VHH binders against Protein AAR2 homolog. Designs and how they scored, part 24

Target 1, 357 residues: Protein AAR2 homolog, of Caenorhabditis elegans (q09305)
Amino acid sequence: MGGALPPEIVDYMYRNGAFLLFLGFPQASEFGIDYKSWKTGEKFMGLKMIPPGVHFVYCSIKSAPRIGFFHNFKAGEILVKKWNTESETFEDEEVPTDQISEKKRQLKNMDSSLAPYPYENYRSWYGLTDFITADTVERIHPILGRITSQAELVSLETEFMENAEKEHKDSHFRNRVDRENPVRTRFTDQHGLPIMKIREGYEIRFQDIPPLTVSQNRVGIEYSDRLYRLLRALGGDWKQLLAEMQIAFVCFLQGQVFEGFEQWKRIIHLMSCCPNSLGSEKELFMSFIRVLFFQLKECPTDFFVDIVSRDNFLTTTLSMLFANVRDSAHAGDDLKKKTAQFKQYLTNQFKWDFNCD
Short names: E, the ipSAE of ESMFold2; O, the ipSAE of OpenDDE; V2, 0.75 times the mean of E and O plus 0.25 times the DockQ between their complexes.

## First folded at step 7 (VHH; framework vhh_7yz9_2)

Design n6 (from m2 with E105S E107L; at its last look DockQ between E and O 0.01; V2 from the best seeds 0.00; counts 0 for: pae E 18.5 > 2, off the site)
Fold by ESMFold2, look of step 7:
Structure n6 (fold): chain B 357 residues (1-357), chain A 121 residues (1-121)
Amino acid sequence: as target 1 above (357 residues)
Amino acid sequence: QWQLVESGGGLVQAGGSLRLSCTASGFTFSDYRMGWYRQTAGNEREWVAFISDSGSTYYADSVKGRFTISRDNAKNTVYLQMNSLKPEDTAVYYCAAGDSWFYDSSLMDYWGQGTPVTVSS
């Protein structure tokens, strides 16, 4: 699909799209949604005509790292964020239900201050996000803070002291001390530097990938048990695994967050090493190939060369996937055909060698 | 010391095509949203199309599917390809530039002098 969306779809979204009010955001700053970002003008107050569904909204001022969020817009929804110049971030503002009609009238008068959603890229965006739901966003999005490469770090010592002070000031809570197992907390690493972690509530809540069972003695690579444990943790919904893969990729590509890249790699590695699941989980694996195809197609070339392909992760890992599907007695003919087509695409497009050199 | 210069206007028969060009100088073209407006005698200017600095395009309903806006940042030029022209497309066409993402003509920073387009039936 090259070019703009069909006019009737754009007209529908113009009439029925959602709104984002982004109040107090400075001009001459970066603001973006999905694939596109722009420099804001002096009258910019938000977006209109946002198609229903999940979108990623982000901004940057004064050359700061991007900060962003995912949101699942409902048709006609009015989402309001207020920029706080002192903290250089945004905060939620609720619109009471009985004020929705009045707010919509105000939006008509603000129309010249609201930029339209960039419809040209919507089909590509859908391909990167079509498994993401409101439930996915709620589960993964940081409780505090936003999606950003600027981590809210704290030393273990500082966190320990803050927790002790909090408990001291709250007379209804007390520290428990286990005198039978006295703790000797180590606050420094092997080089004497403070051990650092992300402050509670600021992390992107990616699902942990189950480890191999400690005593598992098996020949060959087979992670189907890890896959089934992960699917169980996701409520048995394989679409949520692919939704997390999609969120992780967008966090990396648009949010510039390397934690997204690491989770994306972990999911690809797991999916590539499940030969015993290729029959029973056919729909998941077919969908996984499609998701990965769109992700690789949408990577900018220099970003791809410099970061994504740097250490042969994809070549090595996908070689295992392609071999597992080719040799599987469980995989159906359509999965074998699709993986062979995907392998051919990657070979032609990127000149990759999947014979495991 | 900025300038926007339109060209490519003229007389054309209904159903025909024209390509308008607008060449910019005196500002950093790649940082600006570019737009086309048109005006008939005695009426206010009407928005036709915009293109963002990132290449996103937007069109008024009256021209959608017939007109295409594009830009060449290396030549500091924005284009309007007008196909399937109708007599109601007759107007003076203006190029405009602004940091604003809005369609209101009052929010554009720079304007060209205009190029007339006449579509005969």
Scores: ipSAE 0.000, ipTM 0.117, lowest interface PAE 18.5, mean pLDDT 79
Fold by OpenDDE, look of step 7:
Structure n6 (fold): chain B 357 residues (1-357), chain A 121 residues (1-121)
Amino acid sequence: as target 1 above (357 residues)
Amino acid sequence: QWQLVESGGGLVQAGGSLRLSCTASGFTFSDYRMGWYRQTAGNEREWVAFISDSGSTYYADSVKGRFTISRDNAKNTVYLQMNSLKPEDTAVYYCAAGDSWFYDSSLMDYWGQGTPVTVSS
C-alpha cells in the first residue's frame, strides 16, 4: 500500500499538508520522521506535505544520541525549528500569524530543499499511533520538549540483569510470569514498578501505574483494581492508556529511548493481569490486542529477537494474558477468539511457546 | 449486537450479473475490513474479495476482472458486483467483517448468514 501518491493527491497534500522547517541542520546527519530516516544533504531545510496528525521527528548528528519530538501537525501548519550547533539540539522558532502568508510564499522558493513526507510508510505509522492525540502528546512529552536516547535511562532491574548476564553467561534467568508466580522485579519503587534511572530534565512524563494494595494478597494475579485506578488517573479514557502504550513504543523504537521500552512493558504486564476486567473493559482489551499485534508486526524481526533474547518478559507476560483470557468467565467469545488468533500468530511468526502455564 | 445481513442473491443465467449487498450493524463499520466469501456444499469456504477500511480492494484470481467489491460507509454496506457470471460461481456467498490489522481470511470476526447465488448454464 506504500505506493507513490497519485498526482492529484500530491497537489492536495502540497496545499493542505503541513511543513516542517529545520533551519541550520547540519548535512550528512540523520534526520527522520515516523518510519523513515535519511542522511541530510547540503540543501536540506525540512519536510513538506506532512499529513495532519501526530508525528515523531528525530535526528542524530554523527555519534550523538538521537533526539526527537512528537508533534500534532495541523493542516497547512508551518513548524519551524532551528538547529543550535552549540547545544547540539533544536529550538523552536515561532512564526507569527501575520507572517504565515509570507512564509508560505517562501516555502515555494524552498521547495527543492524540502523533502516530501514518505507516504509509503504512512499507513504503518498511522497504525502505530492511531490512539495518540494532541492531548496525549502534551501530557507525556518532556518539559524540555525533547525526547532523547540516553544510556542513563535504564531501570535498575535491567541494569542488574545486564550485569548478571555478564557475570553468568549461561544462566537463562527465565523470568516466568505466571498466575502462580508473579515475577517480582527485584528493584521496584513504591508503586511496584521497576525503578528507573532518569537523567534530570529529560523525563518523559508517563503515567505512573498505581501500586498494589495490601488487600490484594489474593491467590493469583489480579490487577483490575490497579487498572481502574490508572484509568481514573487518565480521566476515565481508556484510549489514553493505549495512546501512552503507543507513545512508549515509538519512543523505544524510533527514539531509542529505553524508558519507553520499560513503560511499554509495564503497561503490557498490567493489562495481562486483569482477568476480572476482561468483560467490563472489553473494548480496551480488544484494542489492546490490536495495538500490540500491530507493534509486534511492524517491528523488524531482528529487533524483537534481540529484545526477547535479552528479556523474556514479553513471552511470559503474554502467556499470562492468553491464559487469563482463555479461562476467564467474563471474557466474551469475540475477545477469546481474537486472543487465540493473536496467540497463534505469535506462535507461527516467532515460534514462541505459550503453553508453559 | 453485531449483525451482517446479505441480500441480492438469486438465480441468474450464465453471462449475467448480480449485485450482492451486505449491511452491517452493531460495530463501527468504517474501521473494519469487509470481505466476501463463497462456499459450495462439501467444500471449504473460499475467499472471493475484500475491501480494506481505506478502500483498497483485493480479489481472488478466479473472479478478478469480473467482480468488483465496494463499500459505502454512510450506509454501512459492502457490495459485490458480479459480472460475467459462470456456473462455477454458484455458491452461497457470505459477507464478513474483520479488523483491518489482520489480512488473513481466517481471522474475520463477523459473518453473515449467507445468500445463495445460482448460475445456470
Scores: ipSAE 0.013, ipTM 0.246, lowest interface PAE 9.5, mean pLDDT 85
ESMFold2 (binder alone), look of step 7: mean pLDDT 82; pTM 0.829

Design n7 (from m2 with D31N D53N; at its last look DockQ between E and O 0.51; V2 from the best seeds 0.00; counts 0 for: pae E 4.0 > 2)
Fold by OpenDDE, look of step 7:
Structure n7 (fold): chain B 357 residues (1-357), chain A 121 residues (1-121)
Amino acid sequence: as target 1 above (357 residues)
Amino acid sequence: QWQLVESGGGLVQAGGSLRLSCTASGFTFSNYRMGWYRQTAGNEREWVAFISNSGSTYYADSVKGRFTISRDNAKNTVYLQMNSLKPEDTAVYYCAAGDSWFYDESEMDYWGQGTPVTVSS
């Protein structure tokens, strides 16, 4: 464990850090927290000295899809998860308040089975998630308590039928798809395939980005109105937008959740197409550039290559951002400078060309 | 101060056998996973085998069926019995100790100085 904390800090974190017990987790399986993952050994029963704040825990057994969760750890908190071998997922074990003292005692006895939080990566994690708050996690986290790389999909038709059955429990209306009433799939795509969605309760609850209003015959790409509607939906707190961007990125990076990537792209695209907001929302854009810079900088090179290979979205979208900032009469000199530096960094690091009009 | 001291290396003919030993001092041996690694000049260190605290053994595919790792906690010693040696097994062999929380190669805490093994054709 290369980044040995000074002894004084270790003692402090032992006393004030949180604990994660992960009971019954299989050996030789992937377990991770924040920016680091391991293959579990025979002694692994959880983590100790977790710094207070938002963390992302994830695991995978025998190359199964990765599952995880966000949690806002409090100082001295003991979070207990139990692995269910049958369902191949983790379950929450509540520790009643009156049992916390006893649990703490037990933790002392289990100390040899608890791995220390990897502080060598904490700085990176902090930078990656500094806008994420407890409220953000509560708002976005799936209701059923886990983030999965492979979510259960259900057709809109099935969902509709299930909901109808729930509403009509008293009425014999067995919407029996019987041979006589071939319930035409009400919800099909343009190809006639059933529209699928993540089952309710399992979805990451990202904020919907408002659609374009038809009436905006505006010459050019200007989404400032959409941005403001989004910010209003987020209670007027622009930091929550960036928090969501960070959560989306973590869901993709560590959670291997495609929806995270999609939301991440949507947010970047929106932000890149708001030239009229560059002055009025200066702080948001300054922070946006910072967040994005950090995400790209701290991302493993191989991961980045994968992102780029999957979609030229980033280069195209950022080209728009750079052009908009450059040409904006409303953008301050500081934003222009920061954006120019960011552009230069990307050009140097990845040899991207942003001058392609 | 902790120490890991390897012994048993040397020259052996192909098809021959060697037994490596590693003796630990300066830490609670029974609390550590013990492993063997090997390295050739110009190449990265390669994992060979490790034995957990409870005695579970794990081997690289390249040595499975030929090498056996074992430990004696009373003697603070881990062993690597190498049978059916091949020229490809020529390397400096290192003993390592690490926690049993994780099985990652990077999670070894202590390393020996190494013992050379040369397998001649």
Scores: ipSAE 0.616, ipTM 0.813, lowest interface PAE 0.5, mean pLDDT 88
Fold by ESMFold2, look of step 7:
Structure n7 (fold): chain B 357 residues (1-357), chain A 121 residues (1-121)
Amino acid sequence: as target 1 above (357 residues)
Amino acid sequence: QWQLVESGGGLVQAGGSLRLSCTASGFTFSNYRMGWYRQTAGNEREWVAFISNSGSTYYADSVKGRFTISRDNAKNTVYLQMNSLKPEDTAVYYCAAGDSWFYDESEMDYWGQGTPVTVSS
């Protein structure tokens, strides 16, 4: 009962919120949505009163790595997931349109088994996810599997053999060996360990950051061409870049997925090294600062010290951003003021030194 | 109105056993899920064991195989049998009752005062 809500708002959300049925999920296991997680009891069968919009739902059996997914809930939607004890994951279950009325009646009988959405932190959650759309989720979410640090891995040698077997069409070439020049393809790193990758279809489908073009000599660090190529790949929609930054952060913070942290860092680094774009992309950079502010504000202090700040990534990278904006002839006064205020905030809250060698 | 009263704590040598009891009043005990938690000085409470109103039991990994939770609905009492005690089991032990979807400390409705347990080496 922390954080009082007006009774009329609670009643409205009860009547108009979405439902998540999470059926067959074991007791004494972790279940969570957005910022909040719990250890499940016997009564738990799902959530009610979920506000429309994007949410991240996750779970963990005992102490296994979390498994999670994003979903864009529509008002009154009923989403059903059924736990599969053998595979230790959940399966999607469609509710046919002609069965929605029956499912709604079943929900009334289940009301005491459905926990309310934890509205205590919803406003902060919106700030972490407000650029994410249903289309963003569909583009980035793994085709197979879920968002998890429990990666489906395959060796490069295994993948090569599987591809060769699929493409073999001539029996005359089966088991062909060059006896004069026997050469084995190398699938190991410099230490002799198998080179591993995430199995196709299981990766989070983050947008690739375009490589540098070296056709002309350039002086200094300037990635604006990479930014423009990335924006073109996103259909010219800079909001989709920030949506990906938000998904990457949630995958890292709540999903405990390291690839999210790496993509988050790649985007911040790119954005911090584009001095020639600070005028033409004003809305993007203003919004980028706001997105990053919310992300850093919500990050636990211990998490910052141990993981986010360990290699001084943020202090080094943001020092470049702050210097580039301060010194830019292209950046407008609003961006310069906003950036200076953000720098002051970080210095005051975290005691970071952006000008130290 | 409601009350949860723990008993059975004390000082015991490592390898020994203790049986904790928690007696409830002022609410319908058989409708509530019961749990045990423990807290060492300077740390947050940690969950130890849970028993549903149907008798299903669950344990934290640190105590699994050594501790047994049980209940007697006729006596409104939940028990924690603690065997093979170790110095790291030293804590104040609390019983709790919840009629909620979750075991978490914040989701429990009723709490006992706690009973101290000290395990010497």
Scores: ipSAE 0.181, ipTM 0.569, lowest interface PAE 4.0, mean pLDDT 82
ESMFold2 (binder alone), look of step 7: mean pLDDT 83; pTM 0.836

Design n8 (from m2 with D99N S100G E105T; at its last look DockQ between E and O 0.01; V2 from the best seeds 0.00; counts 0 for: NG spot H99, pae E 7.2 > 2, off the site)
Fold by OpenDDE, look of step 7:
Structure n8 (fold): chain B 357 residues (1-357), chain A 121 residues (1-121)
Amino acid sequence: as target 1 above (357 residues)
Amino acid sequence: QWQLVESGGGLVQAGGSLRLSCTASGFTFSDYRMGWYRQTAGNEREWVAFISDSGSTYYADSVKGRFTISRDNAKNTVYLQMNSLKPEDTAVYYCAAGNGWFYDTSEMDYWGQGTPVTVSS
């Protein structure tokens, strides 16, 4: 029962909400925004009344991987995507500023083909993404504008060759892999297999977490130095770390992108191993617990079970967090309380045991 | 107030035929996709067939070739002709109206009270 917005709010959102047009999108395909997805019908041409802010749009055609994108919608914005049947992807269609008025007029005529944003899920979405800003999206979003569950992989060798060709367009040095110059796979792993990476422009541009220094390996699990290096890399804004955590989670949950899950885990692990930062970065840790709590709470139970079953990192990592907070002389009472409540919640909800001394 | 009223259900022998009707009132019938669902006790409601506002028809695989959905906008009525009925077709059949944006059952705007269909072996 999509909680029908009060009429007054509907009018407001109609006037101030953004529009997403998906032209040529096939029927009986998966289309989603934020926390809700549908199977598209014959009239579907897009969405109306999208609240301003960051949203995640995703779609999947039968037997095709899920593709999506983050977008920071402005009030009254009209975003137009065109489905390409041949490439099985969406393309951006720019609406020139001088044509916006005309486009708005057209939207009125298309109103019956536009579905309203699902406001029943907006609160949940907001809670999952409240640290994500336009800048965050710009920083992390793939350059080619698509988040895909199946990233195109390319060998380092291929990439190297392609780049060399681009640089030498003017010189006849066609690095022709001819019989005489067998392109020795320059980039192989320890097993002799080509090293593969996501093709440039398709990668989600997560911030790299700084590696452990050799000196830190000797002392107990204390990654505060790594955390501070990471924060510096993020311009000193700890909110961007949590924003990245949220984006990673959405990429995993809605985008079905494994890399999102990996980054999510890395961040949680890092945050769980910083006992010396619990006092100095109190706000970060308080918010971190909130974000993580909300992510776990809003996640479908079956999905969560799958996550945990695949990787027991969460229980182990959180055990460290809980122990570190409990035993910390620097952690405030409020952080200790919040963490204890969180621990209790997880114990009750998932029957996890964190007392592994 | 909107209303969908189904009729035509009943007992039929396997291999037999039934024609269900659903009459709509209280909304602009011609603007809506009309559909038929069926439900058995203890199971979720299952999609059977849809007809769009433009007259395009869609069928579940289980009924394809046996059932035919049609509509008469002048009468605000949607029909389901059911041929070659099987015991597996036994269910309460529901008429529904939707906006056509999505095929999800939860996105249907209006539902009838249902008409029972029993197919005996």
Scores: ipSAE 0.603, ipTM 0.812, lowest interface PAE 0.5, mean pLDDT 88
Fold by ESMFold2, look of step 7:
Structure n8 (fold): chain B 357 residues (1-357), chain A 121 residues (1-121)
Amino acid sequence: as target 1 above (357 residues)
Amino acid sequence: QWQLVESGGGLVQAGGSLRLSCTASGFTFSDYRMGWYRQTAGNEREWVAFISDSGSTYYADSVKGRFTISRDNAKNTVYLQMNSLKPEDTAVYYCAAGNGWFYDTSEMDYWGQGTPVTVSS
């Protein structure tokens, strides 16, 4: 909590911070923002003094899987969510511009029900999320639903019927049946079970990692072409690749979503196998090392032992990165020094051995 | 109100030793990673040594084997034992606390005011 903040900073954040009203959320449940969560009390109605920028808000009732969302808060913004007990999720509530003054008056009446943002961990949060922008959130966040391990699944048959009904409602009906070329859709797998997929609009929209292009001219492990294609898919903005790596990690660590862990690993593996890009993409690789440093520094020990370190992914993959940078004729001295420092850190902190070749 | 207070600096002959201390108050010392940094006039402050909250130690190449960092969480104190001192070790030495990329001074949260060390030839 912000008990160590100077009074001037506390006054500034009280006047300029954002608000989250989280109405109807049950007491004795988990509610959290960024790096910190609490068990809610009887009076809990939301958060105050939220610094402007991107934050991850999450909750869990009755030991249910967490559900959460990313939001880019503007200075003084009042965000309102209402808990729906039947659906066990929250819904947006708009605050019209002509009602903002009245809503601020209501905030004064409920100040004791609003918890302050936990500033003691804000620098750590910034280090985990500093590449994530409002545009990143808009691109990746599910169009419908929330960040959760509890996927919204639908059978192929149900989705097909719902789409057919939607097309009929949105257009003048004409006979579109082609009896000479009928389409037959399989709705079951080879065992007779319904084929299930994530309902459209509910998926976390992680960027696809381009497949390896098989080339007879390539010798050894070299993924620079995959990196270039991925960067192009991201509009040529390498910072968005690191933003994706950060949002994937937060989804995994705080949102408890395994899909985030899979994407995180794919990005690390790709970045570790691009020896031909180490000169031309210096800033990307320098920033990648820093991003990974913050992520590993913030891993709880139990989480790390049980999940992150179990299959030797990091030690194997980062050994390739370290060797590629060490041996590169194109990597600059700054990148070589930064990777050596990172290797030293990991060796001492986690007792990992990268020196066996 | 946080504070880091260094002590133990002074004048020493080349080949001699000094032990610097830095006592912390106003924050939870055991949750912070601690470092020593040094600066000569007209130059950037540079990293010297670092100790994690779990006790892992890290050293700049220029001091490795000669300097030892340690911490005593019961006393809220971090130490820098400096042996085999050289004239190029002459600098103002700063204690710092932070959980960022400790090789980069801009990432440290709290700084002491420094203690001068002079090593004569």
Scores: ipSAE 0.033, ipTM 0.583, lowest interface PAE 7.2, mean pLDDT 82
ESMFold2 (binder alone), look of step 7: mean pLDDT 83; pTM 0.837

## First folded at step 9 (VHH; framework vhh_7yz9_2)

Design p1 (from n1 with K64E; at its last look DockQ between E and O 0.86; V2 from the best seeds 0.00; counts 0 for: pae E 5.2 > 2)
Fold by OpenDDE, look of step 9:
Structure p1 (fold): chain B 357 residues (1-357), chain A 121 residues (1-121)
Amino acid sequence: as target 1 above (357 residues)
Amino acid sequence: QWQLVESGGGLVQAGGSLRLSCTASGFTFSSYRMGWYRQTAGNEREWVAFISSGGSTYYADSVEGRFTISRDNAKNTVYLQMNSLKPEDTAVYYCAAGDSWFYDESEMDYWGQGTPVTVSS
């Protein structure tokens, strides 16, 4: 029922909701928040009545890559962004504390230019992000820059030079090929091509999944050790693993960031290969199935087609999960039931075959 | 009561031109953005062009360079000049008016009944 908020709720949200000002945003461009995006009109200057919590804001100008950011909105918060036409990105505009009152007054005057938060999609958004906390965002969000579908790559050589320049403000660019330094430090791959990486500070800071330790004696795929190492790295909070899974999914779904998809797959794969953890981490696995179910259920059909077309990853990986749960002596009846239901749902909805030859 | 009335549709040969008109009544035309949408049988309505209240124009990629949207506020009329028409342009064309923050179809306030355009090969 995507219906208009009851008047009483509207008033409440007007008073207690957060604001996002997006100044100078170009017309006829894509602007989105959470699970909803629009093409902007001439009146658009931002959003009002944003519920407190973590949101994902994203935009795309014409055919340019999508850029966005996560933000944990506080009640009554005013977040101001300014679009920079030259750089084709948005910049943060800080509102000093002493100017907040004035800004609030201005917001009243700008009310007609502020679109309401799309509450018809809020339930879906909440379901997709219910494990994400402010701490999660702080941990994973790029320090610099934005969530972007096209990461800016810099050569290691360039980075090295820039860093050297920062450290040696006064010293002549050591990397200048001069008579004294005839050899330029080059970082090249095996083919002689410059090694490229995401510029420091601009990367999404996903948690690294620990590598497989080749224990010679383990019969079969068992990654429980890796899972536990990962959980330790996350401070022993399994909810943060699911939060990361959700952020990764949002980055992929709404941000169109391939790295989000990769991390999402890595997490699912890891979770699907931990039969020895099914008992000890029951709550994690129960919630994992819930999160994954909701992600797959709420995704547009076209999105799924893309996921499936790219890789039989889901069918193969989930087959492992289903088999592991089924055959586990440690998995509780509730987990077995939930997993079986999930399997059946996927079979019915997508006609996937999970029978491991 | 508000009304949008489209005209100018018809049969045209590929490579030909048509000019659609939409006349508005019952609302303050000059304050509204005006747009053209088109729909084929069995498909979703797609955005074609918009002109803001300030006169800024925007086009779908499929029609950019071929179509021109314009408005005459004195006549409460929006126009769509369609040049270099292709069979793929065959559709019912709808005029729409909106005063919201967004150009999405769901954000349009008023709609015309549509005028059919058929481009023959």
Scores: ipSAE 0.601, ipTM 0.803, lowest interface PAE 0.5, mean pLDDT 88
Fold by ESMFold2, look of step 9:
Structure p1 (fold): chain B 357 residues (1-357), chain A 121 residues (1-121)
Amino acid sequence: as target 1 above (357 residues)
Amino acid sequence: QWQLVESGGGLVQAGGSLRLSCTASGFTFSSYRMGWYRQTAGNEREWVAFISSGGSTYYADSVEGRFTISRDNAKNTVYLQMNSLKPEDTAVYYCAAGDSWFYDESEMDYWGQGTPVTVSS
């Protein structure tokens, strides 16, 4: 473990920590949880003393792109994943309820093969994920189970043909002659190349950001109606919007997934353009500033400079946020103070100029 | 009182070969995983190769196919056979021993003092 842990915390984690069995994973490959990854050795079979709560677990073999998953661990939980060398990914190994006692006996025999969770950075990890709940993970996580930069792509033509075959699966009679492809040309772009999308079930299920209505007249940039519609889609729970912002950031930071970066940017842009909501949604905006500040503060410097800040998105978008809060008659003094402090931090750390109109 | 002592370094022409040895004492050698690292001045150490206690071998991409790690438990010695040497292989080579779940540099228990290798063009 990193820094020294108080004896009370060590005893708590011994009694309440969860287990991850990661069976059959190759040696000399990357395995990681949260902020830390390692090259696996011969005795590694998983982790013990995992604090209850949401964690991101990931791996990579032989320089392959990372694959990973979020899981909300309960106290004492035993999660089992088994590496499949043929598919080069991990699969769930279900532990039937009547076999839990046997699995606990196996844990006792395996104790020397289970590495402890790297608790040194847990406080920072909690700060990156503190809005995420089990329901958040279930809603967003791909149904088919992996977060990876290697998207499972299909052509629109292939998807259409697979759906047509599913519709005929229960047919008593089949006739091969009735298969025609008169629509193949409909599934290509302007250059004749296949139009591609992520295979159903493999997408990270980020919440759609409601689009602007093209026919509505608006004076200036104002997205409060989009924010309201998004909050309604989330069951009225503004914390779930910030949870999604946190998942999106972790997917990009640790999972190396571009879709996470895009969703993170979409949420920041939406939140930066809601001047009419700054009074009525005070808790959401105060929490948004804290979440974003922590994400930028905890981001590794090279990652931030080389990737996050390259496209001027943050400078442009946050200039709008700062102007909207500064000029608002509705924003309270504490939101104005917090936002000004955040602006000063960014100015000092990155030498950004937010005062140009 | 544990000790790891590297030997076999020196000056060699590009395309040549060297065999490094690392002899261990003061711990149960056969129970430990052994590794080789290398370092040039002003840079971080770079992993080169590992051999498990059971004899399985693993290599960095930059040396795979050219270097071979082996061990002789009866002599408490790990070897690094370095063939087809390039000027880029010039470094101080360190052996290390560990019994952790992981092979990362921070997980090694014991380190040698290093043996220099210079590959001239």
Scores: ipSAE 0.133, ipTM 0.588, lowest interface PAE 5.2, mean pLDDT 82
ESMFold2 (binder alone), look of step 9: mean pLDDT 82; pTM 0.827

